# Ledger of designs, part 16: VH-VL binders against b7j9k3

Target 1, 255 residues: b7j9k3
Amino acid sequence: MTTEPGDRAWVLHHYPYGDTSLIVELFTRTQGRLGVLAKGARRARSALARIEAGRPLWVRWLGRGELPVLAQAEELGPFLPLNPLQNLSLFYVNELLLRLTQRRDPFPDLFQVYEETIDALCSEPGEGWYLRRFERRLLENLGWAPDLAHCAECGRSPDAASSEHWLYQAAHGVFCRAHAPDAAVAIEAAALVWLRGAMQTRSMPVWNSSLRRCLEQELLVHLGGRPLESRRLLTAYLRRTQPAMTIQKREEHSE
Short names: E, the ipSAE of ESMFold2; O, the ipSAE of OpenDDE; V2, 0.75 times the mean of E and O plus 0.25 times the DockQ between their complexes.

## First folded at step 5 (VH-VL; framework fv_tislelizumab)

Design s24 (at its last look DockQ between E and O 0.52; V2 from the best seeds 0.00; counts 0 for: pae E 9.8 > 2)
Fold by OpenDDE, look of step 7:
Structure s24 (fold): chain C 255 residues (1-255), chain A 123 residues (1-123), chain B 107 residues (1-107)
Amino acid sequence: as target 1 above (255 residues)
Amino acid sequence: QVQLQESGPGLVKPSETLSLTCTVSGGSISDYYVHWIRQPPGKGLEWIGVIYYSGSTNYNPSLKSRVTISKDTSKNQVSLKLSSVTAADTAVYYCARVDSYGRGSYLEYFDYWGQGTTVTVSS
Amino acid sequence: DIVMTQSPDSLAVSLGERATINCKSSQSVSDYVAWYQQKPGQPPKLLINDASNRATGVPDRFSGSGYGTDFTLTISSLQAEDVAVYYCQQYYSTPYTFGQGTKLEIK
């Protein structure tokens, strides 16, 4: 049996399979989301018992089917214990990939963004723009990014230098003031320019609330209207630890 | 410390234009969203519309054709105009905003309210 | 428009007892829900924002919960001053909408 070439991978999730095995959902650089059968992984002395979310691995697998057998798994770095916020953030990012990507569909760009996001969550867990960036890039990679460069009605383009507010509507794009739809989220022009990927810099903290709502609504469309449990938990945690009034006050203070 | 105060005529004739002013103190309307909300006697609350700190506006579709919200930054005032009024427009009118210290508050619940001004539409 | 439906329309609760008011949205609004208390002749007063965040100055006996479509305002121990009409509001998307209100009285 010829082993496939190895790949860098992150564990997204694992499920019990029989008494001794696991199905492991991996996110890989060259294969995208990859499900593998980890035989014997549930055994107490298994070297595979270290398969956990948030750990980078080098993996090899046997077979070309839907669930190839995991042949090799090597840790590429130390396992770092995560605090509750980091864990919830990881859970959220992983659940997005699990729910919205298909197996064997590679996204090398997204993989890089994922790694950067995980690294950022470990070093700067309080920075919401990393999650917004991931959400944006996820939509882009999946081909679901709406046209945010033009009003969906008249074709007018947002000017980042202006202080105008535009109206974001999930699945429809953005509208200028004159063509505001019945249901929308207000977003500042500059924030909209960031959202469409025209900026490679960090988003401004003051934009986070509008970006969060826009991206949440857009993702929810693609989730078939079924919200993520991870998002609910993360939101609950953030509200508990960072009261909304405090968050708003902080966000309104320009850097 | 932020205060909102509605003012305007308490009586408007049918088919005329209702005109109200919200005077804001303790903060600049250039940094905040200001909303108008009304409440008919003995009824619930209806969101009328908002003016953003940029001057852009968004209205309730049910009132969009009749509503105009504007602001005068020099006076720190927000105005509401509602044209072609009928008895159904009789209500207490409130202006409201979220507690924030500047631009970027996009969570639009209302923790600052004016006391409200009663407008009666009658011939 | 997103419709917010409160239940019950009216509620009578004994002093010191728990009062529970429910609000259901016609579609998911995540946690973008606020609760208000309104007494006669006064504007609404914010009690809860983001579904569960108690506003400044609001007594601990008030709490909010929920995510998605089902939300609850709870008064753990009803006080005489809590007699009022309560409203839920969504700020998930425009137009922002309120529940029809729940009148809370002392039994």
Scores: ipSAE 0.420, ipTM 0.801, lowest interface PAE 1.6, mean pLDDT 90
Fold by ESMFold2, look of step 7:
Parts: C-alpha cells; structure tokens; sequence
Structure s24 (fold): chain C 255 residues (1-255), chain A 123 residues (1-123), chain B 107 residues (1-107)
C-alpha cells in the first residue's frame, strides 16, 4: 500500500461480485461518488467493516482506474437501525446521487448537506423538510437550480410576507401571476423564499406539497425516462398512513 | 356533507358571455379550491381552471383569453364567465373540488363534483 | 400539455371477468394520476387517486397501478353496475388533462 490518506464516505449502493466480494458505490468527502471493489467483503471475519448505507465509514482505496480496490473500511460510529420510512428516505437520497452525479466529481458542500440530511432523517418523524433541502441543494450544486428571486419574465421578486402564489415551471423558473405560463405548479411566495434560504425548519412547512411537486418536476427534467423507484416506494408508504392523517387533519380544521 | 350545485342559463347566443355560478353547501369555499371542468356532448373532459384560496386563478391556456373565474365568500359561490362563445363551447359544465387539508394545499384530483349544468350555444 | 392516452377506446368483458384499462402519459407524471367512472347523465366519480389509492366508498374490485408514464385500472370481477366510461387524469402540472375515455360494456 502507499501513504494515501483515508477519506470519510457513505455507502450509496452495493451488489455482489463473485462469491465473497461486493461492488460498492461510495459518496466520499473529497472525490465525490466512487465505485470500488470490496474484495472479500462477504467472507466470515472480513477485515472490512460491514458495508451498509446509513453509517459513516473511513475508507481507503488503491488504484486510479475505473474500479479501485477498497483497501480499508472502518465504521466511524455504531449502526443505528432505521424504521421503514427512514430506510425509504435514505434510499431516495442515495438514488438521487446515483442517478444525477458522475463518479469522481467532488461536491464538498453537497457532502455536508448529505450528512446533515442523514442526521435529520434519523431524528425526525416522517417525510420532512430535510428531503426538500437536499433536493434543492443537489440542484444548486449541479448547476440546475433556477433563479427563485425574480419572475422569469418581468423580474419581480417574491415577498415572503405575501399570501400571493407564484408559478413554478421546471427548466424555466418562476413567474408571478401576471406572467403565468401554460404549464406550471402553483407555489407560495414564502416557499420560494424558504428554498433560497437555510431551509432549517424542524417542523414540516405548510407548503410541503407544493415544494415536493416543484422539486420533483425539476429533478425529473434531469432523470430522463427512468422513474425513481425509491420515490414510488416512499410515496406508496406515506399513502398507507394518509387515511388516518387526512381524517385527523380535517377534524382539526373543522371546528 | 359538502355539495356543489351549478346554475345559470341553459341557452346562450354566439358571441355573448356565458355566466355560471357554483353554490357550495355543507362547507366553506374558504377552505378549498374550486375548479371548473366541462364536457362537450359525447366527448371527454376538459379542465377550464381553478380559483385558489387567495383569489388568484389559473386557467387552461386554450381558454385563458376568454375565461374569468371569481368567488364571493359571503355567498359561498364561485362564478365562471366565458366570453365570445361559439358552438364549440356547448357542453355540460361542472364545478369540482378536493377535500381541504388546511389553507394553501394544492390537491388537484376531484372527489366532489356538482351535478353539472348543460349549456347550449345556438342562434 | 401532458397528453393522457387511454387504451382501448372501448372494451367488452363478460360478467365476473377481469377488465383492464391502460393509460399512458406523454411524459412522467410520477404517481399524480386519478381514475374516474362516469355513467350516462351523471358527473364523474373518483375511483382512484395517486395512481393506486382507492377513494372512500369504492369497492375493492377496483384497483390502480403504475408510476411514471404507464398506468392501469383493473376491475377484478366485473359487475353489471360497472358499465360506464372510465377516464384517467394527470394532476402533475397545469393544464390538468384527461384521457379520451374508455367505454366498458358487458359482452
């Protein structure tokens, strides 16, 4: 081996290779997404830590080719089991990275957001603000985020204190009501301002439906004709709780 | 239970303005978004537009230059005006909405429909 | 505009048999698809929302599936009262659009 320093990383995905090995997709702090060969990872008493999504690893790899060998993988903390919703949310975040980033393309700011997303995912009930923030930061880091500060036609800016809604059109930006495009998603002005800010509301924003739809539509521009499997599964899981949540929300608003 | 009922003249002359009213009972229009949809005889469904809680509107671009949707919360009513009508505007007109989940929700499948009102454009 | 294309345009199915109606969107609409049943002289009735969620009071013989561009409405055991025209609808983005309809008949 050489004197190569290690790196902090997360497992995005893995699959079997031969009888005892794995091919692993990592998201690393310094090199971005990286595919590696984890030799002997499935052997009894492997020297590599268990290769699973949801825990940080310290990794080292050897080689400069398309599939370097994973030389070291050590757990940086205990694995905490995730409930089904947390697992689906993690799968969703990982699938976005697998589909939308290139190997060996560093995004240190996005790496920090990914770690913050995993932390929030482990501590927050249900689908929440942290997924919306990850989606927006991903688009920003990849250079695909639209200007949310100005109507694409007239330059007017959304006002967070306004009850006015705006129109969001993927690939084209945002529009005030006077310049509404043919196809668009309605979105609150405050939601647009939230997307431009720190996005650190620990409670679910009242505009989550609008945010989800706008961000999904924008991401879909870049996802081609292959639907996100994780999004479908996450949506189906949340729908199983909708009848109870819907009844309770209606009762809370009906008095 | 929430009910929606369309009303207005059944016959309108070409080039005039069609005016319809959707009256909501069993709930307040302040709590949800009301849409207008139409269906020409023997044909499929066409979304006309929506009025949001804030009073803002969004219209099908095929009709945008001729359509106005407005509301009167004191009467619990939503109105549709369609100007410069032709025979192609002959249809059953429905108002519809989705269960409200708090103000600001944008849910756009239609679980409550009015009975519809038939409008014929004929000279 | 997102075009919703149903197939077939009409369908004849024996009582107690399975009926299947397909709907294809011109671009991905995720799972933002609803299905409606419309009988003569009546407004449409919601059957399915979010591609697969059965609306309140809809019999369990109705089911929906799909994600992205390809969607299916299934009636597992056709009954006489199921004779109607069926429409799919996307609500992913405006303008909201409906399929052209599928007439379901008993034969």
Amino acid sequence: as target 1 above (255 residues)
Amino acid sequence: QVQLQESGPGLVKPSETLSLTCTVSGGSISDYYVHWIRQPPGKGLEWIGVIYYSGSTNYNPSLKSRVTISKDTSKNQVSLKLSSVTAADTAVYYCARVDSYGRGSYLEYFDYWGQGTTVTVSS
Amino acid sequence: DIVMTQSPDSLAVSLGERATINCKSSQSVSDYVAWYQQKPGQPPKLLINDASNRATGVPDRFSGSGYGTDFTLTISSLQAEDVAVYYCQQYYSTPYTFGQGTKLEIK
Scores: ipSAE 0.006, ipTM 0.566, lowest interface PAE 9.8, mean pLDDT 82
Fold by ESMFold2-Fast, scan of step 5:
Formats: C-alpha cells, sequence, structure tokens
Structure s24 (fold): chain C 255 residues (1-255), chain A 123 residues (1-123), chain B 107 residues (1-107)
C-alpha cells in the first residue's frame, strides 16, 4: 500500500466497521468523495483527529482502490459548534453530495463553495441564500444546470428588468408563458437571471419561495424522486418546536 | 412522521426459514441505518444486525451463518431472513432506526422502533 | 463480546422520589451508551444517548451520566407513567449488547 500526498477534507458521513473502526465518507479538495477505513477511530485514545461533520481536516490515506486506510487526520481549524438548525442545514448539504456525486470524482470549485457555505452557515445563519447558491453550483459542477437564458421552445430571453413571470420545469428548462408545459412552475424573470450567475447577492430576494421550489424540483429529478432525509428531519424538528406555524412557512422562516 | 411496521407469518416450523419485512412510512430507508432486534418471551433484547445506507450489512456473530438482511428502496422495505429456525428463535422481532437531528443517520442507537411482530417456532 | 450488567434487577420507588439504575460494561465503552424505557406490550423507547444526552421529547426528570465502564440513569421525581423495564445498551463495538433490564415499580 502507498501513502497518498494528503489533502484538505470534510467528513460527510461515517458508520461503524468491525469492533472499533469507522468507514468515513470524506469530501476532499483534489479527489472528490473518498471512502476510507478509519482504523480504531472509536477507541478512547485514537491517534486520529475526531471524525465529525463540520470539522475541517488534513488527511492522508494508505492504499489504492475504494477503501484505503486513513493514515493521518489532523484538525485544520477550531471546532464549529452548531445549533440544531445549523446542523440540519449541514446534513442537507452533506446529503446532497452523498446522493449526487461519485467517489473519486474531483470538484475543486465545488469544494471551495462547500467551505464558503459552511462559513456562511456559521456567520450568517438567518437567510439561507448560501443554500440556494450551493444548490446551483452543485448542479453546474455536475453538468445538470438547465439553460435559463432562453425559452426552450422559442428561444426568447427573460428580461430581468421586467415583472413578467416565466415558467420553470425541472429537467426541461424555462419557458415563456405562451410555450409552458402544464407541469411548469411560475418564476420571476429576475430569479432566472439570479440563477444564471448573479448569485453574489448575499440576501434572498422576494421571490425566494419560487426559487426554492424550482431548485427543489430540479434536485428531486436527479434523486430519482426520492426525498432527502435531511428535509424530513427539518420538518419533524419544526413541528416539535414551532407547531402553530404551517410547515412551509416554518421552513422558510428557519432557513 | 416516520413509522416502522414489522410483518411476517407469526408461526414457523423448526428447520424452516423465517422471513420478516419492515415497512417504513413517512421517510426513506435509502439514507439511514435499519437494525433488527429481537426479544424472547420474558427475556431481554438481542441485537440481530444492521443494514447501512450503502446496503452493507453487519450481523451478530451468534446469528451470522443464518441471517440475511436486505432492503428494497423502491418499496421502502427492509427484510430479515433467518434460516434453520429452532424453538430458541421464538421472540418478538423489532426493526429500529436512528432519527437524530443535528447528526443524521450515522449514529448507532435506536431512536424509532416498530411495534414488533411475534414469531413462534413450533411444529 | 461486551457484557452489560444492570443493577438492581428490580426496584420499588415512591411517587415523587428519586430512582437510580446502574449499568456496568465488561470493558470501556467510552460514552457510547444509550438507555431505553419499555412498557408492557410496547416497543422500547429511547431516553438517553451518548451516556448523558436526553432524547427529544423525553422529560427533564430523566438524566444519564457515566464514562468508561460505569453508567447511571436517574429519574429525579418518579411519576406513575415511569413504571417500566429500563435497558442500557452499548454501541461502542459490534455486536451491540443490552443489559438484562431493571424493572421499576411504584411502592
Amino acid sequence: as target 1 above (255 residues)
Amino acid sequence: QVQLQESGPGLVKPSETLSLTCTVSGGSISDYYVHWIRQPPGKGLEWIGVIYYSGSTNYNPSLKSRVTISKDTSKNQVSLKLSSVTAADTAVYYCARVDSYGRGSYLEYFDYWGQGTTVTVSS
Amino acid sequence: DIVMTQSPDSLAVSLGERATINCKSSQSVSDYVAWYQQKPGQPPKLLINDASNRATGVPDRFSGSGYGTDFTLTISSLQAEDVAVYYCQQYYSTPYTFGQGTKLEIK
């Protein structure tokens, strides 16, 4: 077995293996997702840094193939203590990567966006704009981002200065009103311009609910119609802590 | 809200194979661990095994040669197959999973349990 | 295999009084211990995980403590609804193992 040169990584998930070990799903800067065996990681006096979501690590692994052994794990920064809602957002982002990316498929740009998303989650927890940005960047990096610049039927372009509503259909793109299929969701032209790259805005616009619906439908197509566990847990948490509010309103308020 | 419900034949003859199903509603089995645990009449709890989100399994060594756990994500079901049963396999069988906000599905304690299904091994 | 041993096997406590249940592991399990409550005819219900973390919806009269080999579940003020069998469980290593159970009754 050979020792790899090392990399920055984040823990996406882990589960027990054998008596005292963990199998860990890492998201690495240069190798994409990587499954590793963290030998003895559950022992009281493990030499490895704590294996936990939300902690940046420097890692080195030994061996080739699908399950190399984690040879070194060192903390790269202070622990990020998260409240329950922040942890659910982290779980959501991690779950998207686990469900939609393959092991050993590198996305260095997406890795940077991931780190920026965790930073924003900790420092600006109120609005959730960073989750919409992560979703769009994920779709772009996977080659799944639809053409938002032209009507899929006639080629007409949305005008961001207009209050005109366009229609969005997951996996098919955008449509002007005259050419929209029955299943399409109404969305402001300005939201389409924001999705095309104006995502440097650090606050969510008034059309945030429409934008969230469109991105949710796009992601759901690539998830095979199966909902995310993190979304189910968020709904259950909000029902327990804010029962008087509607679920959609509670989710919008909490993000 | 997530619910787990076990189902099976109730009565199985010695030397036959016991087959049980755990049906999950209100959530997907694809993204969390599902465990099987049993409880013989008047006795304590015995862990049988687990199927992880990846489809990998881990079994109690005492049962490993006889146990298979599998999942069908299209039906949202987890199945337990136990071969060559004897009277000692008479028990209430539970499926269970973790549901913990903040840490997700990778924790190994049992937050949600099914109601249990009674299995009697008798001829 | 790690053996979990509870004490006592049964106890009777008056309403409003403190109940204490102990659990000992045959080897160190760090803080990877959970506690469950089981009422007759019902499945077990999670009370405590990670030795001391109270599960969602569990009343604050329930608390857990311990590390290594010695663990305790405490009910600070017993209510009628607390009559049950209580189990500890280690999840430090497979196979996961449970204590034999402690039956709690009202005096």
Scores: ipSAE 0.000, ipTM 0.383, lowest interface PAE 14.9, mean pLDDT 80
ESMFold2 (binder alone), look of step 7: mean pLDDT 89; pTM 0.919

Design s25
Fold by ESMFold2-Fast, scan of step 5:
Structure s25 (fold): chain C 255 residues (1-255), chain A 123 residues (1-123), chain B 107 residues (1-107)
Amino acid sequence: as target 1 above (255 residues)
Amino acid sequence: QVQLQESGPGLVKPSETLSLTCTVSGGSISDYYVHWIRQPPGKGLEWIGVIYYSGSTNYNPSLKSRVTISKDTSKNQVSLKLSSVTAADTAVYYCARVDWYGRGSYLEYFDYWGQGTTVTVSS
Amino acid sequence: DIVMTQSPDSLAVSLGERATINCKSSQSVSDYVAWYQQKPGQPPKLLINDASNRATGVPDRFSGSGYGTDFTLTISSLQAEDVAVYYCQQYYSTPYTFGQGTKLEIK
């Protein structure tokens, strides 16, 4: 072994393989998503670090084929426990990567945003501004982000100081009121300005529900209409623990 | 403030093993990743390797067969051993520490360096 | 390994004038690039990380830019204390690699 690949990685998902092993879906900085076989990972005295979503790892693997073997996995820091909402947000972010990115397709900028999203998620309540930032950066990295700076028909720009609502149509972009198609969803002009410029801001946007609705529609275009398991589980959790919030979110989501 | 200080022999004979120590003061090596970097006279910088929070290591493939990095937390020291040295191993050797700042905030650029120790390989 | 190539190898700039140092990577490293300043007999000092983020305590006259394969370190108004060798470093993948260095001196 004179040469070896190695990288910083996060576990997106894992599942049992055989009696003692795991198949692990990694999100790596230089290789993108990578599926690996973690031999003996479920044994009590495994040499591999604990394989679990939300843990930063340095990893080394052997093989260039379909399912390389995980040769080394080291924990890069102590584990911070997540509450249920934080875990559901992590599942959501991981599920988006699993559904929308290809294996061996690197996105180093998105990897950096992912790490920042995990940091924010651990420090703040579940589901916030950091998910809107992640969604926008994901769409940008995949080449799917619409132009939010100009009306798709007339080229006019949203003005953050204006109380005017603009309209968003997935796959088509944004429209001023005069040019909006009937299928478009209302969104505050200030929300569009924030989304374009505030991806480095660490604060909860007041228009989070409007942004969530628009970005969800954009992502659904690319998900083939198949729902996300993480979002189904979030709805079930909120219904059980926060009935009023579940009702409010459903009503905000009903258009 | 955290300080790093390298120490070792100034002269090593060809074919022998070079042994260097990095002593950390003002903090614990258990809180840092420690890297070794070297610089031959009049030339640029070459990364040698790192020892992580867990005690595991990652080495430059060009040196992997000859290099070992280890730590002794009771002495707050990180050691570098390089076997079978030649004149090409003549350099100033630096240790550098890297902080981690919680989940996903791990550095891989070097904010804190030791002052360096000069090693000459000659007969 | 990723090769980092700096240009020029050396340059002389008059006090108060702008100095520009370039760094090119053999493959895309996104924005995973740092810049260091090294004075004779001293260890390197971090100036810039993530291609454009100025390190704490570094004067405003230092700035970094670039993405992918082409990176630039700029000193907007050269001061006498800026005489040094400057190195770029990629940390996109291991092994981490440095440029060969650029020697900056006063005209």
Scores: ipSAE 0.071, ipTM 0.639, lowest interface PAE 6.3, mean pLDDT 83

Design s26
Fold by ESMFold2-Fast, scan of step 5:
Structure s26 (fold): chain C 255 residues (1-255), chain A 123 residues (1-123), chain B 107 residues (1-107)
Amino acid sequence: as target 1 above (255 residues)
Amino acid sequence: QVQLQESGPGLVKPSETLSLTCTVSGGSISDYYVHWIRQPPGKGLEWIGVIYYSGSTNYNPSLKSRVTISKDTSKNQVSLKLSSVTAADTAVYYCARVDYDGRGSYLEYFDYWGQGTTVTVSS
Amino acid sequence: DIVMTQSPDSLAVSLGERATINCKSSQSVSDYVAWYQQKPGQPPKLLINDASNRATGVPDRFSGSGYGTDFTLTISSLQAEDVAVYYCQQYYSTPYTFGQGTKLEIK
């Protein structure tokens, strides 16, 4: 057993194992998702006590097997203080990675997008534009993203200057009005153009509601029909929040 | 502004241990990760290692058996010790700190360097 | 270890002309690449991080590009103060590694 080279990582999830240990699901830059055993992490004053979601870590592990032992975990920056909506967005992003990616499958581009998404979580209200960007980039990295630049039937391209609505069908792509299936969801041509360039955009799009519907339907195809716990918790939270937060959420979901 | 200043003996004999100190001023070493990088005369840069908040370290595998990096938070100093030196260890030695990157994490590229200290290994 | 190889080793460019320095990694490093400028008797100075992001205070004539294994540092209009040795660095994985350097001179 030799120590693996160090890696930059984020905690996606952890749970108790044995009397004093944790099993930690990490999202790492060079190895993708990695499950590790944090031995003694739940003992009083453990050096591994800072293993929690929302913290950037540098980690090192021992062994090449399915459950290597976490040898070192160093906090790379300050803890990110998030409000309840931001925490639910973090849980959502982490849950998507846990359910849609496999252990030991590296996605260095997706890792960078994840870090940019966490950065946006710190400075933006929860459930923002950065989730639409993350969803699109996740689908792209997994090879599941439909071509948004051409009608799936005729090859015509959306024109951002046009007020024309296009139609989105999960697993099949986008369609101009003349070729759209009956089950397709309406989306503005400009929204499709924005989504293709979302990596550089740090602002709330006017089409957030339409984008959310299309991307949620696309992700649902790949989730095997099992509901997302993060989305259930979001719904419960919104029922109990102050009117101001509920009003903001309704405005984002309008149309 | 946080400043870094390297210091140590300019001459070390072969087989001896090289000991260098990086003194941090204007900030606490508890707020930064400190790296050591060296540059032999007329050659490129080589990363030596880093020390974290906890005092844990990560070293370049090529040097791991000979390198120890430690810190003294009361003096705001980071030390580098390199044992069994040879002429190949002749270099300018730099310490560098890594700042918060805005994403709750520290950078892994070096935006703040000390001025460097020259070490010559000669018999 | 990831090996970073720069080309050319030395470059002479006339004032006001474009200078291009290349850096190739032995395996994909995504965009985890930084560029440094080093003048005689001085420590290296950060110019570019994340392959294309210009560091604070760096003139806009400096730009970086590339992804995967091939990276480029460009100086769009060479100034006298740009005479230096330039280094690329990957921080995709430890140990962090640097290119051998490219010496930039005025022609």
Scores: ipSAE 0.059, ipTM 0.627, lowest interface PAE 7.0, mean pLDDT 82

Design s27
Fold by ESMFold2-Fast, scan of step 5:
Structure s27 (fold): chain C 255 residues (1-255), chain A 123 residues (1-123), chain B 107 residues (1-107)
Amino acid sequence: as target 1 above (255 residues)
Amino acid sequence: QVQLQESGPGLVKPSETLSLTCTVSGGSISDYYVHWIRQPPGKGLEWIGVIYYSGSTNYNPSLKSRVTISKDTSKNQVSLKLSSVTAADTAVYYCARVDYWGRGSYLEYFDYWGQGTTVTVSS
Amino acid sequence: DIVMTQSPDSLAVSLGERATINCKSSQSVSDYVAWYQQKPGQPPKLLINDASNRATGVPDRFSGSGYGTDFTLTISSLQAEDVAVYYCQQYYSTPYTFGQGTKLEIK
């Protein structure tokens, strides 16, 4: 056999190459991110399935070099048109993978969470819990997840039944009130318990802006301090469509 | 409830093509990935291949040169053809399904199996 | 291809005692492992998916564990109806592959 074994994949990004071809960034189950050349993909009667973000594909490629050729691409699910907010959320999830993971580095658990995230995005748009779960699982898979179960200074555990606010500091972890650094962000104990306990459920015992902010700050440490393009586009969209709401409130509603 | 039922000839001669049909009732094949799995007498399970909702296929490399899986959506049927059969192809053949859409639906473990149809290859 | 190896090939356990079946993959399959029960003349029945998730309608005496390359199916208190052949399966990578099976009998 001259081809690599087939695999399940999702399109993270694509861009034109030459007159009729695409370079495609795939997120595959077994090989991680993989860049491929999709020859003739932009022709009206291409043999390859339509290459678009948000569509599951079965793919096969030729070669093991830096840019293998996409030999086969077939649709695995129906096309579901996304509204603008769903599309921005998809772009956000895909942008995180593109910026924070390396090609040929497999994350089978994260692949499963990605598929669940896209499913939840389509079936319950606007809820946002699936984005918080994806962010947490991404950090875990990359070895960057902070310990949310113990104060970084004294080892005390957050109690979800307590009204006590804990303090979150990106790259450093969580702190009880007695040991918090001056620069830390307040977060409900229940939010920390939800984040580490509810990653497999649709329910969010606590939904608040602090959880989104803490995860965003943690991811931003690894992005070099530069905001995501998807985030900028979301803010611009919300300003055009919901100008009476605060930006923070609009982003919570949309995410 | 959704059911899958295999059918085909119980006896096939060596060198001929084996043709089996999986009929789905209680649901549409457009809502499933349909897999074929076989089991030789007294032995374990071997995955043959899958047909996706789009009609595309993925086959076990050990059988790829001889296998074709196709579907007829109007009859709600999936077909398996295996060419150039030998005694080694004697087995119970199962079809099984996995949902292609929904929470957790992208995993390829088999939650629904047909009853199986026995195929004996002999002269 | 990923090879799934089960041990033991067969075992006999007394009613009410624990039965343990092991499955080893030739490379890491994360938690993408399922377990099936097959009784004579019947198709396989899903017991466990994602290494540890019990399928709907499966009694709580069945449990699965493991990650990476080593997986275990446990029946905590063997019942007469549990006499069957048990198979593990990986769905991490195509081609999907099964273990060779473990035959469970009553002593």
Scores: ipSAE 0.006, ipTM 0.476, lowest interface PAE 12.1, mean pLDDT 81

Design s28
Fold by ESMFold2-Fast, scan of step 5:
Structure s28 (fold): chain C 255 residues (1-255), chain A 123 residues (1-123), chain B 107 residues (1-107)
Amino acid sequence: as target 1 above (255 residues)
Amino acid sequence: QVQLQESGPGLVKPSETLSLTCTVSGGSISDYYVHWIRQPPGKGLEWIGVIYYSGSTNYNPSLKSRVTISKDTSKNQVSLKLSSVTAADTAVYYCARVDYYDRGSYLEYFDYWGQGTTVTVSS
Amino acid sequence: DIVMTQSPDSLAVSLGERATINCKSSQSVSDYVAWYQQKPGQPPKLLINDASNRATGVPDRFSGSGYGTDFTLTISSLQAEDVAVYYCQQYYSTPYTFGQGTKLEIK
């Protein structure tokens, strides 16, 4: 079998195969998502034993088709120990890619945002702005992003300097207050400008929570209404570690 | 809606190979994991193995030397072969599905089951 | 292999009363536990996944709880249609394993 070119990649997921091997779902810079067989990866002292999420890898594989063999995997950065909440955020980002993208469909811009998101998750745990950026860029790369620059009914633009709240409705876009349907969720005009813009601010004002709600509803439309496993695990984790706090407060505190 | 239906010979002689087929309708076998589970008469459930959407397999170690699970995507079918059968292999055999994209970490609960096919090993 | 042990093996409960079935794993399985209901001549039906999440279409009287090694299935008010064998299953690690089953009957 011919060797495919090497590529920069991240592990999204892996699961056991046979007695000693792993099937690894990779997110690669130039090939998109790629499933590979990591032969002997579960053997003691295997060269492939350190294939795990949260690390940048350089990978090389053999063959074409459904399940090429992983020939080489080298760590491109140090081990980044993640706490449980950081791991759940990583799982969330990885699960979105697994659920919403196709194998062999490259997204080099999204790959860069993914790397920046992992870096921010490690350096600024709990801030959450990088998850909102990732969600928006994912929707943009898939052609699903709503127009945030104009009211869907009248075409008016949000003004970041205004104290006016706008309304967001998943699958339908944004509305000024005069034209909003009853089902729409309130969002600050400044939040829409921030999300639409160049993402130059790496700190989010108090509207992070409202923006999170809007983006989660938008993503849920494309997930077919099926819940994310990462969000179920987050709820279960917070229930065990913070039982005196309501689920709503636990989730606000963790993001 | 996804439906699964098992089929097979019903009666197999000791030492022979059992061959069963699971036919899937209403969805593609490429979109989910398919498991095989069996239940001997009057007893509990035993997991046999799984074939992932990629075509990779994982087997119960107690059966691994005798079991092969394969798929034919053109027919939307998953097959189970169990070699060197004995009376202990007499059971109802089920196929069950799990959506691959619901698989984040260790998630393998069975939301859809076939009706089951009875296999008797007797001479 | 992870061993799942149910208690009791059989249980008789009066109509309208609470039924409780326990499941213990030989090692921690986090919350990766499912519960199934099986009636004679039928395949198992999923009731609970992820220890406490009720499956679609399952009546509110069914609930699950637990984490780690100890899990419970509760039927808050037993109905005649609930007569069945109940199985717990761990899906934390392969091979996936089931409890031996609990037969639930009306007193």
Scores: ipSAE 0.000, ipTM 0.390, lowest interface PAE 16.2, mean pLDDT 80

